VHH binders against a5wdp0. Designs and how they scored, part 1

All scores and structures are predictions.

Target 1, 213 residues: a5wdp0
Amino acid sequence: MNKHNKSADALSLYLVTDSALCADKGLIETVLAAIDGGVTLVQLRDKHASDEALYTTACELKEAIAGRVPLVINDKVQIAHKAKLDGAHIGQGDLSVKQARNILGHDAWLGLSINTLAQLQQTHHHHLDLLDYVGLGPVFATATKQDHAEPIGLEGLSTLSKASVLPTVAIGGINHANARQVYQTGCHGIAVVSAICAADDPKQAAELLIAQR
Positions, changes and structure headers below are counted from each chain's first letter, unless a header gives other numbers; antibody chains aren't numbered by Kabat.
F, E and O are the ipSAE of ESMFold2-Fast, ESMFold2 and OpenDDE, as the mean of both directions, binder to target and target to binder. V2 is 0.75 times the mean of E and O plus 0.25 times the DockQ between their complexes.
[cut] marks letters that were taken out.

## First folded at step 1 (VHH)

Design m1 (framework vhh_7mjh_2)
Fold by ESMFold2-Fast, scan of step 1:
Structure m1 (fold): chain B 213 residues (1-213), chain A 124 residues (1-124)
Amino acid sequence: as target 1 above (213 residues)
Amino acid sequence: EVQLVESGGGLVQPGGSLRLSCAASGFTVSSNYMSWVRQAPGKGLEWIGRIYTSGSTSYNPSLKSLVTISRDNSKNTLYLQMNSLRAEDTATYYCARGSEDYWEGYSTPYFDYWGQGTTVTVSS
């Protein structure tokens, strides 16, 4: 995909898949219904799948989507390259932005998760020319004893979105009840998992979410 | 409007079992991500587990062997079965409607509606 043809509008309603949540209706069926409802970008994520199974799913999902929206993969940039997906989304850690861009090539989508202002500033200094967008979050989380990234909240999201020179997508606890407030922070889009994947009607769920934009 | 009402709490002896109920109105539990959360006196919230629209469940690893979450779609009711209760399980227990989203390998449970809670006291 040509980098100059990429629009921040593709971030408007970003679906991240969860195979277990989609099991009842089928992953492909859920994704296609969600796209019919207004999803603008899909990230294939399955942390428990083998690389072989994930490659097979990526190829099937790409064929089913048929170029209607970009399809990226979570972390597995080699699979994105092999399956000729539109790109990848990576987190902080071992896989460097530079390594990911080298594998994907210049024209593929590449997104990076950002949790703090310090990470955003590092991105501006070192990776600005290598990334197409940043994901900001988690926006919302319940106070628990579980290991979770510190939630940034609506105020934190607004601050990070305004500070970012790259397009932003917000993620973490976003659903129909809070989507309007999230869009109103000035981010380019919202990323959701269970709000669509766990919905009885993924098409209607997507319609209700994008209507809040 | 959306309401969640917990029941079934009370005094239980150590080693005992208890089943909590959460009656939902204004929405369908099978169409939503449902969770149980607790708060011990003077402590923060602790997530217990969840049930997905598929009926699959996921639990806090520290509690997995001690609890079971289920639902009865015909009664629009969520349940929490607790076994081998200890004094440390003394808490107010809440059911919540929520979505689990992930970020960089972390799940970020979000709850848009909570019940009033039901108190469980484990003492001899």
Scores: ipSAE 0.006, ipTM 0.154, lowest interface PAE 9.8, mean pLDDT 83

Design m2 (framework vhh_7mjh_2)
Fold by ESMFold2-Fast, scan of step 1:
Structure m2 (fold): chain B 213 residues (1-213), chain A 123 residues (1-123)
Amino acid sequence: as target 1 above (213 residues)
Amino acid sequence: EVQLVESGGGLVQPGGSLRLSCAASGFTFSSYYMSWVRQAPGKGLEWIGRIYSSGSTSYNPSLKSLVTISRDNSKNTLYLQMNSLRAEDTATYYCARDLTYDEWGSGYPFDYWGQGTTVTVSS
């Protein structure tokens, strides 16, 4: 259990960034305050930024974090490699798990979003040796759009978490009002966006979330 | 100072068409998803549809045959084209800056709203 030893604890409070929600407070300032409050892993996510801007932000964020917690990037595996980040998180889609692992190398973190039991079973059959964790969700419907994956709910999360051979992090719609119930399903951690990025005090927001574990 | 200002509302006859505009300022408009949302008198908010930064669109299935969302990034303007209007389309129409992402969406997905523009469908 080489690279997975201690790695599941890093999933305990997983921050996914949103540059727009952090604009007034500053992205780096928000992330550092959140880490001070108990965030254990950070994913840089900005779907609106150019690859050049993302690379610059990745390098700045990596320097500011200074190895305190792992820093991964959403989808942009080549940027993770170029900026020497700790890894990447990928969704279902064009980039294969094998391609991502080949680009990142064997030591980097690699996570995959899972929405259904069938996707989890495919992951167990084909990708078990290539992934460090799976993200399970969306747990709750907080978005108003109708083309996103169907919410799995707390029962669905519990079922998938128990079925997973890999460490699990719950994603989607998680906030202060529901974090305790999410932790109670037996997942290894929770991933949050607006609960920290939109908070007036990101450090206090992180403290309150991790206290529910 | 993010501002969203809707225009183009008014009285329209049943079966008519109307195009609403939303003028955006105070942020990099081209980088954001944008949504249209409406509220009929005495009813809750109803999401109409979204336009991605790429220009692709996603609609409420109940409304997708009746509406088209578009954007002009050079003018920082969002549009809603409505056709075959019915009395039940009478509502206040809002444009909103949309932070909704795939499975990572959490909390409140709209951070800024316009003041709304009223559409009344009556003969």
Scores: ipSAE 0.015, ipTM 0.228, lowest interface PAE 7.2, mean pLDDT 85

Design m3 (framework vhh_7mjh_2)
Fold by ESMFold2-Fast, scan of step 1:
Structure m3 (fold): chain B 213 residues (1-213), chain A 122 residues (1-122)
Amino acid sequence: as target 1 above (213 residues)
Amino acid sequence: EVQLVESGGGLVQPGGSLRLSCAASGFTFSDYWMSWVRQAPGKGLEWIGRIYTSGSTSYNPSLKSLVTISRDNSKNTLYLQMNSLRAEDTATYYCARVYSDFLTGEYHFDYWGQGTTVTVSS
């Protein structure tokens, strides 16, 4: 299943997909250009797709990436297993970490979203051996939404990153203008959505982001 | 069966105040962030503000001085208090349930009410 090294370096530039933002250029085309630009891990995310459509997209994307970087899926652990992806990323409201690991097996990537110190402490106490990394966020409020998620900010990110014994990836509102500040907090990597998916040149966007590391 | 039902809309004079309510059922109300959104005739949706499970709030900066969002978890009810109403506040007002995606920091409205109309007469 997993042919990639599970080093923290794989988190350096983490792309989370958004099918609507990629519609004009094509999802596969956007992802491949981003990998050419320096993306080190891809998470397939489409909250509105059916499980059938998501499975089809997962298989197509896996084939196109051809093992160049790990491919994980948002939430849908059963699809990760069925499509033989490299792993999954789950949130606090999803199936338990133990259940996810049992479905994925020992070697697959498994990440968990963390928003608070209490969630991080619970992870250290109960799930340390089961997770490969934690995702920390949202770091910044997003300007493209009608409303704003409650952000942890750069200070909150720094505090959580330093407290974590697992590798950390920061996410939420990260783009070329703020990526350097995010990397400087001590997180292992950054996860981006619109900074690459909405870019006119996804390869150049990825190059500009990883250059801030 | 998730339901959100707004009430309290109507005709109000410029400079007046109005309180809207949103009655929630079919889910554990106290576990969810809630939001208010409005739509003026012939215009797009405009976000008003959000209330977290903690009771903390976040507002559209353009509207912050004019509105207050609150919740009563014992009654499964969300409120929007509006003061100093102007003709431009004429709109249909919606409450919406929020779910958060912690990894991306994004959130979505998964259920909307049918709306209640506020008309501010000149």
Scores: ipSAE 0.006, ipTM 0.233, lowest interface PAE 9.4, mean pLDDT 86

Design m4 (framework vhh_7mjh_2)
Fold by ESMFold2-Fast, scan of step 1:
Structure m4 (fold): chain B 213 residues (1-213), chain A 123 residues (1-123)
Amino acid sequence: as target 1 above (213 residues)
Amino acid sequence: EVQLVESGGGLVQPGGSLRLSCAASGFTVSSYAMSWVRQAPGKGLEWIGRIYYSGSTSYNPSLKSLVTISRDNSKNTLYLQMNSLRAEDTATYYCARESPGLYDYIWGTEDYWGQGTTVTVSS
């Protein structure tokens, strides 16, 4: 496929899916309504799905979206390649940026989660030519959990966004009440989960979020 | 006033089973995502799992085969069933309500906590 020019505008309203939150309305139905409302990029995320189930969902979602916006997957780079998705988003895990790029090829979207200035500096030094954007967060407080990063807050987000050479998308705890403040930090976009997936009207939820930009 | 009260902790033998309860008042548990979290002596908090408002459940992968989360809407009560308990499961167990609008594993924020119930596994 001939990919669209990868612009930071694609990060403007970034939807990360949650299968449980979308169960009542349907995942595909929720995503399509959200795109109709202004979502600019979709990340398929289902932490507990089997690879087979996730591959099936990825193929169905790709067909339904029909190239309207990029579709990437959380962590599962091999599924992105097999399903011919637009790319992947990876965390600060054992899978290296170089390995992910090698699997995805040069045209695919590749994003990386950044939680600290040290991680951002490491990314600038080693990975500038391999990544399309960085995800900064979590912005807002979560309960202390072993597998969650420390929240960076609005000041931390502002500092990291200004320091980043790569386009930035803010992630973590973002909703209608705080979206405007997040956009005001200077990030290129916001990533949301429950603000759209748990909304009674995902299209309206997306419209209200993008209006805060 | 939002309150969460855990109960059912105590001393159990290794390999035993235990069911913890969390009685909620001031809100309806079926309207929120609810989590179980534990803290072993001298260690940080460890997330066990959650039940979404839909009734679907999600677990810490390292604990998934050992625990089950359920609720009884008529009693406004959350439960944690634990099986095959080990000495390292000794901890204070908390139930928590997640912030409205944050239900995902990464983005889930516990905004109200119970005081905890202590489970001691010893042989």
Scores: ipSAE 0.006, ipTM 0.152, lowest interface PAE 10.6, mean pLDDT 83

Design m5 (framework vhh_7mjh_2)
Fold by ESMFold2-Fast, scan of step 1:
Structure m5 (fold): chain B 213 residues (1-213), chain A 128 residues (1-128)
Amino acid sequence: as target 1 above (213 residues)
Amino acid sequence: EVQLVESGGGLVQPGGSLRLSCAASGFTFSSYDMSWVRQAPGKGLEWIGRISTSGSTSYNPSLKSLVTISRDNSKNTLYLQMNSLRAEDTATYYCARDYEGSLFRETPDSYYYGMDVWGQGTTVTVSS
């Protein structure tokens, strides 16, 4: 596992990848340009790829990033361990927090998606020592209601951010038009997908987003 | 929402047999490999075996002659048949959903690491 000093500043501009949106420029090229523009943490996400394909991509991304920022993986904790990534981000329906921490070890990044106050309270009660941050969202609608939890909105994000004793990163429908308002809720950072992955200039897109902090 | 619920545990005499069940809900059961894992009091996890989506089984070599794993996709249920039970088989037994296509399940120290959803467990006590 490649270690980084764990700081809430690493959540400032969090990139979640989408291979289809990066097809024109290439995934690795897009990620490196985004890091040059100010991205502080990268999550490899491809829910349709096989574990073998994800492992290969994880290894290639790790080598290309060369320790400049943490690289975590969505859900696939075992791939994070095998590829010696910096950690993982898991959801509510995935591997337990305790099992994920056990697989990753003490020093790896571990994040958890939170959609409700009840989930946050459960996290504080049972898992506070095991997590490095929580991801709050979806803030805005990004797909149909059937594809995700109900959007929490800016008010919901503000409530959860204030209630959280763990560092927070906001995710879901965040782009150039709303990033400033999201940062203003008091979260430690924002996580974006299409705002960077679909941009013609990922470096400039990252620069414009982080400038709104 | 996604749940695994084990049942069938209890007190059995040495040499006895027991069948455990695991009821799955909240996901497409037929699309996942499933495993059984156990934990004896005060000890670590021990992988028992796995059954693929097609019904192919793989067992811990230490347990192969003592257990049979099967599934019924029409009932969303996983089974563990145990025969010739010994005192050392006393443990809490868990069913677990495996990651599809996991690269890590095949190494001995990674057998448990491909598992992303676990049940609460059912306790088996073997004593005279």
Scores: ipSAE 0.000, ipTM 0.131, lowest interface PAE 18.2, mean pLDDT 82

Design m6 (framework vhh_7mjh_2)
Fold by ESMFold2-Fast, scan of step 1:
Structure m6 (fold): chain B 213 residues (1-213), chain A 123 residues (1-123)
Amino acid sequence: as target 1 above (213 residues)
Amino acid sequence: EVQLVESGGGLVQPGGSLRLSCAASGFSFSSYWMSWVRQAPGKGLEWIGRIYHSGSTSYNPSLKSLVTISRDNSKNTLYLQMNSLRAEDTATYYCAREGTYSYGDLEYSFDYWGQGTTVTVSS
C-alpha cells in the first residue's frame, strides 16, 4: 500500500557532482545550469569533504534546486536524513541496503551500484522491495587495468539492463561521444560527472547529452 | 610492464618554483587519467590533482592556486609545476595512474604508483 511513487524518467540524465571539477564555475551554478539543460536527478558527491562541510553543501544545494529535480547523496545516508534530501545512492561496500532504507525511510530514493550479474541476482533475491533503481557500471573507463573490476562495456550493460527488474542508470566514462550508444542499450538513463562538471557550458553539455536519448 | 618514474625533486628555497616530471611506459599513456599525490614526513597521503586523458585538470582546492598539472602524450610524460613553495610543501611526490573504480564511489583508484621524488623546501 505504501509503495514508492517514483518515476524511472527521473533517471534520464543523472548528474553526479565533483566539487573540484566545479570549483571554477561554482558547484551550485554548475548544477543549476545543468538542470536548465535537462538534468533530471542530482547526486551530491564529495568523498573528501568532512560530514559537517558536506551537510552544509547539501542544505545549500537543496535550497538552490528548490524541488526542481530529486537531490540524493553519495553514501552518506545519515546526511540525507538530517538535510532532508530526496535520498541516497550506495555502493557494494557501503552501508547495507536494509540499514540505509531504515535510516532514509519508506519514501526516499535509494539506489545501489551493480557491477556483475551475480550482484544483480543477489539484489533481486534480497533487496527488490528496498531499492528504487540500480546503477550499472563502470561502462567505460579511461583507466583499464586488468583487475577484478573491469569496465562492463556496452555488451555487459545491455545484458545487465535486460536482466534487471529495477530501473537502471548507466555510469562510468559516459560523455557526448558515447551517450547515444549507451541509451541504445535499453537503460532508463545515464549518469555523468566530467561531461557536465568539466564542461565550459554545463547547460549546453546537458542539452547535448539528453538529446542523445 | 607498467612503469612510472618521477624526477625533478631536490632542495628548493622558500618562495621558489619547481617542475616535476613523471615518465610513463608499458601502457597507453594517452588513454589514462593521471594524478599527483604527496606525502610529507610522518603524515598521510595528500592528493594534489588529476589530469584527464583530454588534458583537462581537477585540483585539490587547497592547492589549486599553487600548482599546475600538464601532460605531453607524445612523450608519455606527466608534469607538476609548483610555485610559491613553503616549508610545509616538503614531501615525497608521487605520480599515479588512475585505474579500477567502483560505481558507488565514481573516483578511480590508483593502480600503479611511481617510486616518488623528494622535494625539500629549506633555506
Scores: ipSAE 0.000, ipTM 0.148, lowest interface PAE 12.2, mean pLDDT 84

Design m7 (framework vhh_7mjh_2)
Fold by ESMFold2-Fast, scan of step 1:
Structure m7 (fold): chain B 213 residues (1-213), chain A 123 residues (1-123)
Amino acid sequence: as target 1 above (213 residues)
Amino acid sequence: EVQLVESGGGLVQPGGSLRLSCAASGFTFSDYYMSWVRQAPGKGLEWIGRIYTSGSTSYNPSLKSLVTISRDNSKNTLYLQMNSLRAEDTATYYCARLPDYSSGWEVDTFDIWGQGTTVTVSS
């Protein structure tokens, strides 16, 4: 049980799930192989699932991981609480950092996405004691550039990572070809989706990614 | 209370133009990306386009020559200008807030929706 012991090392290789990309291999099988390859934290993300289906998946994934690494959920803090997950990751939405912490309790992991220096400065002023880390990104553009915030690039990532008092994890468009450059910016870790979820061998994919650190 | 209220819908003749407004309240409007989405009777949701905090826009390619999205941060208002309207543009039009784009995940999720305004294109 790692709820009371939080380390920045847990951010080193952060896996965000995508159920569609894992369909052929199986979500649980993909996650366990990735952990065997060096993944240090898992975020369950499935924006199309119902809350009931997401709760069921969260419980099954928690049982399979068996405390080897923290398991957090994207956005759905009530499901994190109900399923007794290790925490949640939230964006710049309506749910406040204070409200999320109140629902999750003191011991849970809580991460927040940051895209700008202004957002980081507001976080330092108001939420420093409530968050365990910040996610910085998107670093790189995806194939569908219109579907996400303006990429911050390696220079933007370096600037934000150096300015952050909280541990940082870089997110957005990261894969084995660019992971080394991302780690070299000074962030504590990288978060990946398709680099592992779409890989033929998720264990090997994780090994290749963490080796760039 | 966070709220989005659309207005400007109604009956318009084919070939006509119409400007929809969306009044935002309860949040710092200038800090958020905003979108327009529509739903024709018996059809699914169709994304029209979005406007970033910078004022830059991104449109559904099938609609980009027919619509323009703009914002006035001093009035906390989002606009959708539509030209050369056709019968197939008959739909309920929604404005929506998309702060989750700043999360860095590849998401097309809306956290706040208006109640919608109905546009009917008919002779």
Scores: ipSAE 0.000, ipTM 0.133, lowest interface PAE 12.2, mean pLDDT 83

Design m8 (framework vhh_7mjh_2)
Fold by ESMFold2-Fast, scan of step 1:
Structure m8 (fold): chain B 213 residues (1-213), chain A 124 residues (1-124)
Amino acid sequence: as target 1 above (213 residues)
Amino acid sequence: EVQLVESGGGLVQPGGSLRLSCAASGFTVSDNYMSWVRQAPGKGLEWIGRIDTSGSTSYNPSLKSLVTISRDNSKNTLYLQMNSLRAEDTATYYCARGKYLETSYWSPDAFDIWGQGTTVTVSS
């Protein structure tokens, strides 16, 4: 029984949390319902929380999930280590892949956001043995524009998924209306936020999303 | 019903000023992050700025000196004040409920409610 076995199947339906979208129903309650519906991996993300509040939430969420699916955290690798989470997901920025792996240790999940082919090629050349998967996106225009984070679209996603030797999870603007098209690009999984966190029935939302695979 | 309705667009001279309004119904603007977003003809969406639940504002650095976001809680209305308008400010302006994504981090979060937009044309 290897609880740390890393399968690309764990990326099939990836939930990224949003505390504001879950506030009415409760974060833990939403996550557990989503797992009951078929979510295969959870990323705790809360941009507004202090590190202390994130640590408390991480510990509570870990206890509630009770090892049913991997639980990772957005960016805060020190919290992942301290709370004994399953790993972390990091973006492009100051914290290097090597620094993150050193903090997390060999067995933890580590994912990296990729927006361009150049970033993917750098990952293949320098970080292939350090990462468990890459997150590709944003796939769709989500109503917010950044100079560096143009939507890659379905064609861009297909190109990056085909080029990646690491397992891929597609991220950004993914919902019930477009999930099937995203799965059809050949990515290993999809990552969603509002499609589950803002749903009236998170369990049913998860069931409908995974059924599109 | 949950709706956002923009108004105040029109033709304005270069160097002029304009105030856009966004009337919300079915929810309270002060309980949410509210943003302004624009789309120039043939181009993608560009985030202008946001106001949070405490009334603190954050702006696109390229637009910070030109725009001010405010709200009137008693009227449940969001405003965008624009000054020193240029031809490149010609766009459809949208009010949206949500947040700006951080430059150094991608997020799958989207704005969940949009208005229909109001058009601003800057020409002499």
Scores: ipSAE 0.000, ipTM 0.115, lowest interface PAE 15.8, mean pLDDT 83

Design r1 (framework vhh_7sr4_2)
Fold by ESMFold2-Fast, scan of step 1:
Structure r1 (fold): chain B 213 residues (1-213), chain A 123 residues (1-123)
Amino acid sequence: as target 1 above (213 residues)
Amino acid sequence: EVKLVESGGGLVQPGGSLRLSCAASGFTFSSYYMGWYRQTPGKQRDLVADITSGGSTKYGDSVKGRFTISRDNTKNTVYLQMNSLKPEDTAVYYCARESYDFESGTYYYFDYWGQGTQVTVSS
């Protein structure tokens, strides 16, 4: 149906990169090991990189992945277009969904972060035809830093996933200890960062996570 | 280019009031969570107040009942109304745009910051 075969199965185990957590092992090496372990989609995220450095990393990572799984970028829609990535994931305040779709074209992946029912309803009303999935979270709080966004929790995730017409991926604080419960809420997939990027063995970490599905 | 410009800081006596404004440009303002943070010398930045795209508000414990955050999406501006000011409210106040951070599963307050505006509460 879609040029890039946009199946909700691609959301099953979604890796968001963190360059600092991958520094010792290597970003590309970590991503490739994770894909070998069962990661189904990769989002390149490096909030501290310049646009030029991020473009270079995007091109290198795209070449290394070689079409095995979709590669999207966090927020930087113009870099996704320039590097010919598979798409982008944007937050509530990034480029409007309409502008992002216009830049990426019809066939690219486009995801949007949602943390409230009101945001989901707005998305259904205005953006349903423009998005491929929504990211729901944060599911769980971080234990080490007090941040603003209140966790939606497993009950909140279940409510939003059931209300969503679009495929859903759960995001935020997800690891080996809670992945099974997250999958059981009825979301299509889980998105992880440190559970894979900070793991001693990213391939094994991915295998253990996808086994909870 | 994302830009946040604070105004309204100054010197005020204890019990006084100030209204801070933050003029935002370079992004779709109505879609972002916006916040006010403050920093005193030798301490980390603390949340004063934030406001979601939908208008829900959260306040730091020390300012609840005294400060009010609001936004005007037609003017791309977030405000902080500060009442019953105390000497301990003395700080540099920063406007921030909040971004979702997948690493922590939460919003990162440091996505974009204004340059800060000094508030001094003293007689």
Scores: ipSAE 0.012, ipTM 0.186, lowest interface PAE 8.6, mean pLDDT 84

Design r2 (framework vhh_7sr4_2)
Fold by ESMFold2-Fast, scan of step 1:
Structure r2 (fold): chain B 213 residues (1-213), chain A 122 residues (1-122)
Amino acid sequence: as target 1 above (213 residues)
Amino acid sequence: EVKLVESGGGLVQPGGSLRLSCAASGSIFSIYAMGWYRQTPGKQRDLVADITSGGSTKYGDSVKGRFTISRDNTKNTVYLQMNSLKPEDTAVYYCAADRYYSGEFWTESDYWGQGTQVTVSS
């Protein structure tokens, strides 16, 4: 995708896929229903898939979406390039940001996960011209104790969103019950997984989430 | 939702062995990759071992050759066989139904047990 055609509005309702949560309804079917409901960007994420299986899924999902919304991939920038996806979202690491942009080219979407103000400041100093947005999180802890970065909370999200010169999308524990509060922090969008992937009706789930904006 | 319950921890002498078990209930166990992580006070959790639904395994460098992860889908259980235990293996060991790696973006799909204490001491 051309950078001049990109909009921060694409972050408004960001779906991150989970193949296990979509197994019953089908991954492609879930994604298409979610887009019909108002999802504005899709990230293909499958931590357990082989690269060959992930490539096949990426190609099938790209075909099904047919350019309606951007499709990016979690971490696997070589697959994004090979499958001609719209871009990638990556985790922390300065070399990986430069490498990812070099592989993807100048027009592709590239997002980076940010958990701390220090990481955001490093991004501002070194990577502003390389990134299209930052993902801020995790916002909320789950009821189950999880080994992840400490939850930043709504106050932390607000602080990071206001400090960011890049568009921001919030992720981590976001669902229908808390989406309005997340949008109220001033982030450009919310990223959800189970709120759509585990929903009985993904289209309705997406409609209810985007209505909180 | 997946609920995970660890067991098999305890006190063991250096050079000894323990077998940890993690029983899963709720969602279909067979569709999840399973992992063991450990945490000492004041540190982040480190990957010990993981196993895919198909049985492919990965180990942390410090435990490779000493620990073995396995799963039994008929019992909805994942195991960690720990051999040649060292004092530095002392930690709370956590079972996970989805892998977490340092620096990876968190998702709601990750599930964790409450942990089981392993102490390697004379």
Scores: ipSAE 0.005, ipTM 0.189, lowest interface PAE 10.7, mean pLDDT 82

